# Miniprotein binders against Putative transposase y4zB: the designs that were tried, part 32

Target 1, 356 residues: Putative transposase y4zB, of Sinorhizobium fredii (p55729)
Amino acid sequence: MITTGTPTTRRSAAGTAGADLCPVERCGEPARPGGRLERQQPSPLSPGQRPLADANARRPVAVFAETFGLLAGQLDRQTRREGRAMLRLIDSTPIPLGKLCGWAKSNGRIRGMKMHVVYDPDSDCPRLLDITDANVNDAQIGRTIAIESGATYIFDKGYCHYGWWTAIAEAKAFFVTRPKSNMGLKVVRQRRIKVAEGDGFTVIDDATVRLASKGDSKLPIPLRRLTVKRADGDTITLLTNDRKRPAVAIAALYKGRWQIELLFRWIKQHLKIRSFLGNNDNAVRLQLFAAMIAYALLRIAARLNRITMPILRFTDLVIRCLFERRDIAAIERPPPVNPSHRRPRCSPHQMSFAYV
Short names: E, the ipSAE of ESMFold2; O, the ipSAE of OpenDDE; V2, 0.75 times the mean of E and O plus 0.25 times the DockQ between their complexes.

## First folded at step 21 (miniprotein)

Design ctl (from u2 with L11S L18S Y21S W33S M37S L40S; at its last look DockQ between E and O 0.36; V2 from the best seeds 0.00; counts 0 for: pae E 7.7 > 1.5, pTM E .325 < .8)
Fold by OpenDDE base, look of step 21:
Structure ctl (fold): chain B 356 residues (1-356), chain A 80 residues (1-80)
Amino acid sequence: as target 1 above (356 residues)
Amino acid sequence: SPEKIKELEESLRKFARSLESVEELGDPELAKSLLLSVKSLEAILKKIAKEGDPEKIQDLREKLDEAHERIDQLLSKLEE
């Protein structure tokens, strides 16, 4: 006899507070003749001073870019010495600029710039490829990368350029990407999947493929198509020139592409890009380079101190330690519990979001 | 390595010069990002100090202290 308890109805009331219409009295005091303060137009910089001003304005960016290049070079050299697989995540992130950046171009979705990055996830070394207008195509910038033999380039469907993919293969490098939906692929041979299960995904198809059209002339390289089912049920198709690696290993490499998104989230969090005081291209570039320098330095510091925590957590702790004057090397140590600070009675009902 | 100390010294010198340009920009978030960078360099220097040339480490510390002071001055100007 499982009883049917009826939950009750309570009523709470609709208080109607009135909008009193205080009257707009028309005090008509007479416009005193505004003395035309001749805005002294700033004397136009002589034609010879513009190049110097532009050169001086660019000089900071060059110094930042050079500093970043040196720090990035230190991160990259260590990974090469360890003999790790050369991974190169290629992605771009939009840098939304506010209305104050009237010079910023729109891609139809955002007004702003685009930061193009190559990221080595093993060294945790970002390299800035370019900072472009928001309307610049990713595949245009991706083609500017110096191809390293033995490297594996991982990029999304935005980097679709058959000549560049051919150049990667000719350089004895590899790529892992997603085909565009309009990319006609013909199966040449089904491949045996020895191990289908990966971490949070299953490889359901592995095939040697070619372009279905007269496009063998456009992409004259052997291709492999993988179909991967994610744990969420979503299916993703991958395309690679890597004919040797296990299907699960190639799928895992593409899964690892999310690491560059963490970098972009970090950069955007620290730049507070919506409040650029510098409303010019140079100021935006300086801020982007400063964030990249900060990231590279934090990664060097973390690596040197053998900090094993996720970089985002490390950076957040460093930011906190900046205010607490704590040594970065001690960042993993709990703050000294000053026993004299009465534990604030956290009322038990505050759901501690345990970041697991 | 002596090479790594030299690369860090050159990076710090360039970074300190870059701070002057950031002072002109008056960006508090850039100043905070730079302060993070400086403190990260300090941690690097403290580690290299165990393995490196003491004189070069001292020069790197002085450059780092100058960079801290400039950032603190920049932050103070931005809080006004």
Scores: ipSAE 0.018, ipTM 0.385, lowest interface PAE 7.4, mean pLDDT 66
Fold by ESMFold2, look of step 21:
Structure ctl (fold): chain B 356 residues (1-356), chain A 80 residues (1-80)
Amino acid sequence: as target 1 above (356 residues)
Amino acid sequence: SPEKIKELEESLRKFARSLESVEELGDPELAKSLLLSVKSLEAILKKIAKEGDPEKIQDLREKLDEAHERIDQLLSKLEE
């Protein structure tokens, strides 16, 4: 049964045999800069026959998206030359929009949008998957990722799609996730745990498992289940197709998802002006991409200047130094007032936005 | 990394062209957000200029200064 879908929904340039030097860089987009690769083919109109004002309003977003893709690709190529592991953290974060954004849709918890990100923790650089209405399901976006052989994809249980997991395995890539509560698993074999202790957690079970299908559900790949007890007493279950790495290493990869939460907090701190977000969809997208471009540029600068502090702390200090007009070299020592300790500045309606 | 420098120059040119479109949106808060982004780029390039190849860094610095001036001019017009 063909559950994996051999052709990934991508533009022809991304699917060519001459795959770009940067596997995470997005090479150009059709005249529809919405970021969702499963859309129908672009309009057959020539470049000289532009659609109405809607196409003109989206041109700056497409250029910003291409600029970000180029910068992120440069960071990723530098990381690959240094021999670092190919890790891809996948997550989404809500961007609640206030009453002034009457056009925003709801998912029952928030009214607004969601930003879907693939993040490489070694380069500390995100790749934007999509910016969607809040009601778009995470799994729909997750399966649009171009799968990179050898990479390890780490995501939460909201990204459950058996065909996509099969495609990851068939591309000789790996995933680490959590099973959904209704996922039936049958133990095939217990595995020996050589090293159980990790940083803040203990692996208490390691087993080869398979999907116990209740119907037509099919997952024809080797599966491994880990049970991990956290230092705070919580126990979680992890699922992976990686049968070789030690259990503690796999659990550590999943623990590393915290890094994407730090990125999301940084991005949200840049998006505090609610009235700006209420103008139109394109303005929100421009603001999001501008923040992502600034982040990528700061990451490049940190790498070129051999800055060793965590990247998000570096970006906070640079923002503070720009505000105070200090030399960038002064960032090596913490300033008297750290920008990351400042309360977010926003309208009363945006206050909750700063820490959700 | 000559290819990296060429890619950075192309990114700056595309970024500058996108900044010109801010006037189309008529949103001064967007323009201020983009100005902060350009100022962060300026800080990055100033550090590179102190430690990098002076000919390559000078060219990039001049392009950054042009983009920054353009943003300041746009913000001044939007306030008016």
Scores: ipSAE 0.014, ipTM 0.298, lowest interface PAE 7.7, mean pLDDT 59
ESMFold2 (binder alone), look of step 21: mean pLDDT 84; pTM 0.793

Design v1 (from u2 with L11F; at its last look DockQ between E and O 0.45; V2 from the best seeds 0.65)
Fold by ESMFold2, look of step 21:
Structure v1 (fold): chain B 356 residues (1-356), chain A 80 residues (1-80)
Amino acid sequence: as target 1 above (356 residues)
Amino acid sequence: SPEKIKELEEFLRKFARLLEYVEELGDPELAKWLLLMVKLLEAILKKIAKEGDPEKIQDLREKLDEAHERIDQLLSKLEE
């Protein structure tokens, strides 16, 4: 049996009560993160809405998105009650769909969709998910994220938008990013580097900077530039509005983006898209949300059971246990097997530090 | 903790709705995702059961057993 993603269930009232009930907003803070259900479906009451049949086809997507939002909200409450720093890794990854998906749009490099994730490395779980056509610009999605005072947003150069960076600073929040290759910067003042050595990198420069052309008028916030020499030979430049944290700590935050890359690899490895009759936008969205819910549960289960192995290996063992009806909590190192000699980019020791 | 039991109960109400939609859609790939989810929920429940209200824990276990059985039946039906 081949299944098309054509839900025929009755539609519900406008909006999703679960997403509106999530207690992620607080008084005295910037607006809540904007990556919840409201961005993932259009309002059915707007003029020019698609036919009723199309609205009914999106109803199961909203239920999956609401369920993910509930889980993300539960994790956010735990982090806030523990008083941990609010870190938000932001990245996107293409989901190429190829020629078989004629409905998919192109961004000039790939035909398909993009998955946009806000990830909290301390809870080791995604916080926000938005899924768009491939032609939607990263910075456009970044601007929709509700800015939380005190949070630090870490993203790549694809998220360059001076108005958004200004809004982050005005909300008493921070960002760490890379400048675009054509971004002219003028050094205003050299800064003292108290600790230069980090894990796999050395900070070799720390300076207060401004935009070289039209400086304050285009980006009226203080800027700080770090130059970081990586152990594998390349140097990178980081840009931030954070004047207080040590340079090595800021560089370590940016290095920590590997965790979101691990998530993307996991999803792509376990995502199966079949191009049978009727495959469409909804089918892809449903699978992506299902994968994100499963990933969040996987991380929770791993933490509760003190599992420290790499996430890809843990997933493989869990899948194997599904067919054998074994207790997942009893997973130990498997019998001798010839695993790949090449380590993933992450290690269980790094993740176990975050888990323990 | 009792808080984790309440969170699991809340999630399971949402999960039951997911299962209804997946049964209606008849999508075997989504059903496989739900199978993974229920297995993870079972592991989570076993770990947190030590500190919860025994009556609530038993209720949650029964709901998970029912969901697991429904998912197995759905996958078997779709395989035919």
Scores: ipSAE 0.751, ipTM 0.947, lowest interface PAE 0.6, mean pLDDT 71
Fold by OpenDDE base, look of step 21:
Structure v1 (fold): chain B 356 residues (1-356), chain A 80 residues (1-80)
Amino acid sequence: as target 1 above (356 residues)
Amino acid sequence: SPEKIKELEEFLRKFARLLEYVEELGDPELAKWLLLMVKLLEAILKKIAKEGDPEKIQDLREKLDEAHERIDQLLSKLEE
């Protein structure tokens, strides 16, 4: 029930107390003219000092590059002695640089650099082709490769250059790629598939093809188109100048591109690109070469220890052992896979061949 | 094999120059990469040592130990 009450009040206003005005005496000491210390702008480096500073800043990068080239040459010599087929996986990875790298160019998607790599899957040896701005086209860098006779070059649709593909064929080398969707191909002859089933894929089409446009002059080489269905249901088209190898073998070579994706994943996982005060381009190059040297040494160490585990797993174990002061030789006992490591979201364009 | 030891000796001569540059640059991330490289080289040496000249293997061990110490000193100075 109950109810009410109200009330109101009121007022009061007090009071005034005084403002005693103590007179701040005007001691008028004359302002000495503050000599404007002209901040001598650091004299612009004379035009002759810039080349020397740039040369000195590039010198460390050259020594890292030479050191990597030495290891890459050792790994390649071992594979050549074994008489293995010369395979060359060509790919690139963007190296994203933050907004702090104001010098970094954008390809419209990523601001940063791009690392271009040739990888021999049999030697398990990467070679650095170039480290470029992110806006440099893959096909431009792919064309700088010395073409080795009998080699098989494997690359994605980003490396579309008809003159370069012709040069590969003229050098008695081979390529395996994906055609662009706008590449008009005319079937000349359907080919018999003797063995369709491969490891996690089926070859569903094999044809001799030519360019459909009146520009047969742009690609004057015999081509073969394969259509491959993966175990995941995805269908891919392959293009090659190799007219002799079984369709399954060509498809298996293109499947092997996942190995270079593992290298790129590893590099990106371990690169701590800090913005240095100075030539940020050289700092990024140094870290990339250091990562490549370390990767090559990991591959050598893994081979010498007969390690059959995936290289990423071996690397993660090595890095953990480095922090835990454990002997790398004791890595034969994989620690229990802690399932809590969120699988890095594979970009949907990564061919996640889950090798079980 | 004697060839693998020679390849490692050649690599260590290049690696010494990398260490000098990383000491001059004072880059802690490059120093961490060099530490990883040294530990990998030690692991490689342990495996090739069974097939090599003991004196050459000992010289390579001493060079790796010196490089390891220099990198640890560099990392300590860069963490301060």
Scores: ipSAE 0.688, ipTM 0.924, lowest interface PAE 0.6, mean pLDDT 76
ESMFold2 (binder alone), look of step 21: mean pLDDT 84; pTM 0.811

Design v2 (from u2 with F15W; at its last look DockQ between E and O 0.40; V2 from the best seeds 0.55)
Fold by OpenDDE base, look of step 21:
Structure v2 (fold): chain B 356 residues (1-356), chain A 80 residues (1-80)
Amino acid sequence: as target 1 above (356 residues)
Amino acid sequence: SPEKIKELEELLRKWARLLEYVEELGDPELAKWLLLMVKLLEAILKKIAKEGDPEKIQDLREKLDEAHERIDQLLSKLEE
């Protein structure tokens, strides 16, 4: 039930206390006009000094790039001496830059840069094509590659450019890619599959194809479409200009794209991107080239030591040996796995075929 | 092989130029990469040394030891 109570009270008090007038002593001396030190705005670098400043800022990056190019050349020369087929995996990885890099562009998914790489899987040699803004299209950078006759270029559906694929074919080179879902292909001839079974995949279709559009002189090259079923049950379509190689061999080449993913995983693991002292394009480039130089040296060292372990594992051991001041030559003995460090479950099986 | 020694000498000369820039930039993460590079060059030298001119190998060891000292000094200075 109960209800009520009210009350109001108002009060008031206004206390007035007084005005005491303490006197305006006149101390009059005119303070001399303090010469306004015009902060000379640093004279804007003359239009001629900007190119020099930019050239000087790029000079470190050039020396790092030259050093990487030298190491990449050593790795490539060894593979050429072995007479192996020229394979070229082309891919890109986003380099996410934090909000601190206000200059970094967004591709709508990440803000940062993009590293574009050509990788020779037989030499285990990366080559840096470019480091671009994250919004640069892969196919634009892929087209800057010098086409080597007899080489096989392996790339994902992001590298869809018909003129570039034509240029590869005209150079007597090969490509293996995935067609875009909107790519209308007409079967011209069904091909016999002699060997369907591959390592962890089955070739279920092999056909000579052409673009379905009658008027599209856009891709005037003979094409072959493969359909490959993986052991996980996933089905992928491959597109190639290689009319001669067995279907299984072409599918195996495309499976080999996981190797460039290992490089990108390594770079991302060891790049302390959050600790870039330089929130500028050059500092990011320097760190990327430093990582690539170290990766190339690790590959050389691994080969010379006949190291059969995965490069990521070798690198992790090297880095641990660096911190423990151990000799890198002693890496043959895996340090006793301290059980307390949760092995990152890089189960060999979790090299999931996500990249295929 | 003599070629591999010459390649290593060239890499060490390139590394010294990288060090000059890293000293100027004062970037401790770049300095850590340079330390890794030196240790990898040493590991490479240990493997090629069996096939090389002993005098050239010794000269390269001394230059790598000096390179290691220089980068360790830089790292110590950048950690202060």
Scores: ipSAE 0.581, ipTM 0.879, lowest interface PAE 0.8, mean pLDDT 76
Fold by ESMFold2, look of step 21:
Structure v2 (fold): chain B 356 residues (1-356), chain A 80 residues (1-80)
Amino acid sequence: as target 1 above (356 residues)
Amino acid sequence: SPEKIKELEELLRKWARLLEYVEELGDPELAKWLLLMVKLLEAILKKIAKEGDPEKIQDLREKLDEAHERIDQLLSKLEE
């Protein structure tokens, strides 16, 4: 028989309710899986028998998740130390796995999983990662995120949950989102717009609003509605509980959601489905966490070297430099580009309000 | 800078645990991710080395060199 000394497995947010897995204490102070996993087993009675080896199939996910949590915590502490506003972009992306992954659940349109991210644009790094089956509702995952006082949460209309918005306001935090098409709003008061022009957009209306009659009691917080005309697109409507920041600043925060799409594109470009391990859930989770760790390290390296080029272009240059043993510090000044050569041009500002 | 050295030490320790599991799994794609991670850690160390305690920086560089060699050996083994 096996011994009881099975190491503790750190469960990702996908394996545990997100609020319990990622409280303020757990996000800022990641668990030490090495200490829990380094707990001594009695010798010679811990030979690594078959039952312990079967349990080991799930331990790598926990260790990868802990490593990612450490990186996320480091960048979050740096943001707080600098006194910058805490920004949290929230979004999810499907990871389609196709028919070859028979174990993957379907949501009727795709078979696969979803990756849920809380992203800090000031640190250029994800703060929270949750991986779920494709059929898990986005709003349910959003509600599990621990609310940090003073933070601003930016999300799309798929995260509409009035109870959660109320909880954000009660925590002295802020949100910026879009209303659903069926949301009735009553203007309470017009607001003055001191500066209307932003980068690639113009704020054309700023008003204090409330939900229409019968729905008003379901969201008992003051709301502010912005109407924003985009230079290359439609007029959009934003909702926030932020009564103090200028309208152009709030609209710019929502425009900044493109950064999380850059992360999603990067991951999908480098994610590979392995036939060796590809018929189980763990293999996909390991690849996703490995990609997230690498992305976080890429962002740390880019920040330390003051690289401002798009992450996709930076990744191409880093791969070439690393495999050719060049100094990464020289990446910020790449060789002159021949006009006939083409490379990705995906700067943060080039992707304004783009979500594909 | 001393704070960064301690954080890098903890990261390298966790990376060594990842290597342990990747060796057990025998997954060459995960091994390639670990190689990328080590190379990124080396780049990060090189940048902070100008400000850090030379003795601790050299110790960490030696540990990273060992880590890099281990992952190279694993990738060679997996090509067989």
Scores: ipSAE 0.630, ipTM 0.907, lowest interface PAE 1.0, mean pLDDT 70
ESMFold2 (binder alone), look of step 21: mean pLDDT 84; pTM 0.797

Design v3 (from u2 with L8F K39R; at its last read DockQ between E and O 0.43; V2 from the best seeds 0.64)
Fold by OpenDDE base, look of step 21:
Structure v3 (fold): chain B 356 residues (1-356), chain A 80 residues (1-80)
Amino acid sequence: as target 1 above (356 residues)
Amino acid sequence: SPEKIKEFEELLRKFARLLEYVEELGDPELAKWLLLMVRLLEAILKKIAKEGDPEKIQDLREKLDEAHERIDQLLSKLEE
């Protein structure tokens, strides 16, 4: 049905006259000269006071760094007494800083800082190399490491520096890394694989290699390339100067890189980076060192108590006991894991495969 | 071992300086880290104490108890 309804109207309402109320001449009381208290801008700190202020602001960070260095030295001395191989995992983690940290630089992906760590997986001892701007290249910081003879340095493709790899080899040390995809390698000799099967991986190729460029004296060291197939089907290429160790042992060393990521995950989980009014760089450094000190103490306490549980589980229990005001005497008797808390299925296997 | 106790004493002297700086800074997140650290130091001391001079171990316990109390006071003040 059609219904049509109607057009309603125009109304015009009128313009009533505003009355002319008279300008009462308010008598000009003489404006007292308001003495403009020139807010003396605090005199800019003389150029000589800036270094002292910066030195004083850095003094807390130095004491935290020294305390961490002491603990790291205790953990490392224990591993040396056990005669274990000197392993050095080198990695970095971005520390994202929000828009509140106006001073923080961007690497195009993350605004913030970058923590560079050397980790001994046998001692479970982290060492802080540096805390840099997020735009600092990993290979630049990796080159600052004192090279220990007989040590094995394990790092990702981000640490590509041919002069540094040469220096490692000249120091009678070893490295295990991933070549960049653009690294032209020529096979010199195919190697026999005696044992191909490893824990969750197979070595499918082992070759002595050199740089393809004849003129590139840039890497004058004998190299070995491994190709490793993971249980998930992914294939990775490894590069090493170690010509002696079994292929499976070299691949297992590179698989062990997941341990440094457990540290980085733990740090990120427990860091509450607040923006301070003032020297935000030092505040971030203090919190990073505090987390590293606490981690080192947790490792010492775990060892002394013969704790067999994964360190992350121990650390999470201790931290929960702190926040729940439970007696930390429970470090000796870790509370029975309430089975109702879904074990985060951090199967050691799932995290181990992410970083091969 | 006497070496472990000496290493612990050096660590405790460094920790006391951390506490002084955190008291001055008034950072509640650093104070929470110090609370974790002091409790871990107590747990470490309980394990190394079996091999130490009893008087020296008692002195180290008293210094940890004092540090713990100062941290608890600091946390209480920063929660107000």
Scores: ipSAE 0.723, ipTM 0.938, lowest interface PAE 0.5, mean pLDDT 77
Fold by ESMFold2, look of step 21:
Structure v3 (fold): chain B 356 residues (1-356), chain A 80 residues (1-80)
Amino acid sequence: as target 1 above (356 residues)
Amino acid sequence: SPEKIKEFEELLRKFARLLEYVEELGDPELAKWLLLMVRLLEAILKKIAKEGDPEKIQDLREKLDEAHERIDQLLSKLEE
């Protein structure tokens, strides 16, 4: 199988190299010798001199982004795809900064920024789409994604944009999402469910649907609604344009969004919020890229040592190894809550979990 | 395994550039991130070193040791 990264579109975020954050200069020098990057400092420079000052202020961010892009490429090349359709998990997470950060904007709910990520669960690699003010809605950023034919895009109800969903369908791609609470749907046809049971959930309904009468013209694509009962939760409703995959498979794709939620929790647990107080926009971006680089390195290290434990747990053990000066490959998994789990079979400095 | 060593060499060059910027910025939080990164790079090198050219592996190990020492010195300086 041919392992291919995202073949199109350039972003100012990680995963797509090309100096998008510093497009006009290839600089071998570090950040400006005169000190730290500061975004709010007024510039007395004439219009012809402003591009150089802007480039120096953004140079460290570009270097971090390029390093992350290199790691993302390595993770992608290490991934065997075997003809499977590409998956793209899309989500965003708020980075709250508090009222004392006067440079941070508010969306009426929080003051801060948002980090928008596309995640490839096969490569375990996030791609940073954008870091925006908190008042930018998710659908505005989601629409900027270059659509890959044959891919499946999985996102939450905050990405509701009928034009974008239509564009996905027209590109012969697929989406799996949840409908907004105010979305009226009419059943056109019931669908039969041969296999209802999935891992931790049951599909209890599968129907061809369309928007309620007056709204139907705004989304002229095939729509399919699934109702899924989760083992540890209540029922949820999923919406897709995929008429071919079994309902259980589609529900499993949406369940797989837990991987991006783990990434967000990991980043927030290791991101020291007090370092943002009084700092500028670039300082926040540097911290986020640093976290993304560390995450990618953690995934590479885990793969090389055949570690399958959850990434949050692995991170905790790695941090303890830093203080104990132990080999990371020798990290032992915590005792399982269920005693039926077997101990890993590995060399003295490798761990194996759930592989055997 | 030669391709993995080449990829690691490129990554280490990028990491060296990150360290230069963090030393200039004097940011203790970024320095803590680099400490985690260098420990992960050490673990990665140990795993891929089994099948590499011994001279090249030793050179990479020495460069990582030097980077690790610089990060420790930076953190010590910044902690007052």
Scores: ipSAE 0.742, ipTM 0.946, lowest interface PAE 0.6, mean pLDDT 72
ESMFold2 (binder alone), look of step 21: mean pLDDT 86; pTM 0.831
ESMFold2, fold request of step 22: ipSAE 0.725, 0.728, 0.714; ipTM 0.945, 0.941, 0.944
ESMFold2 (binder alone), fold request of step 22: mean pLDDT 86, 86, 86; pTM 0.836, 0.837, 0.833
OpenDDE base, fold request of step 22: ipSAE 0.673, 0.670, 0.650; ipTM 0.924, 0.923, 0.919
ESMFold2, last read: ipSAE 0.717, 0.738, 0.716; ipTM 0.943, 0.946, 0.942
ESMFold2 (binder alone), last read: mean pLDDT 86, 86, 86; pTM 0.828, 0.834, 0.836
OpenDDE base, last read: ipSAE 0.659, 0.672, 0.684; ipTM 0.920, 0.923, 0.926

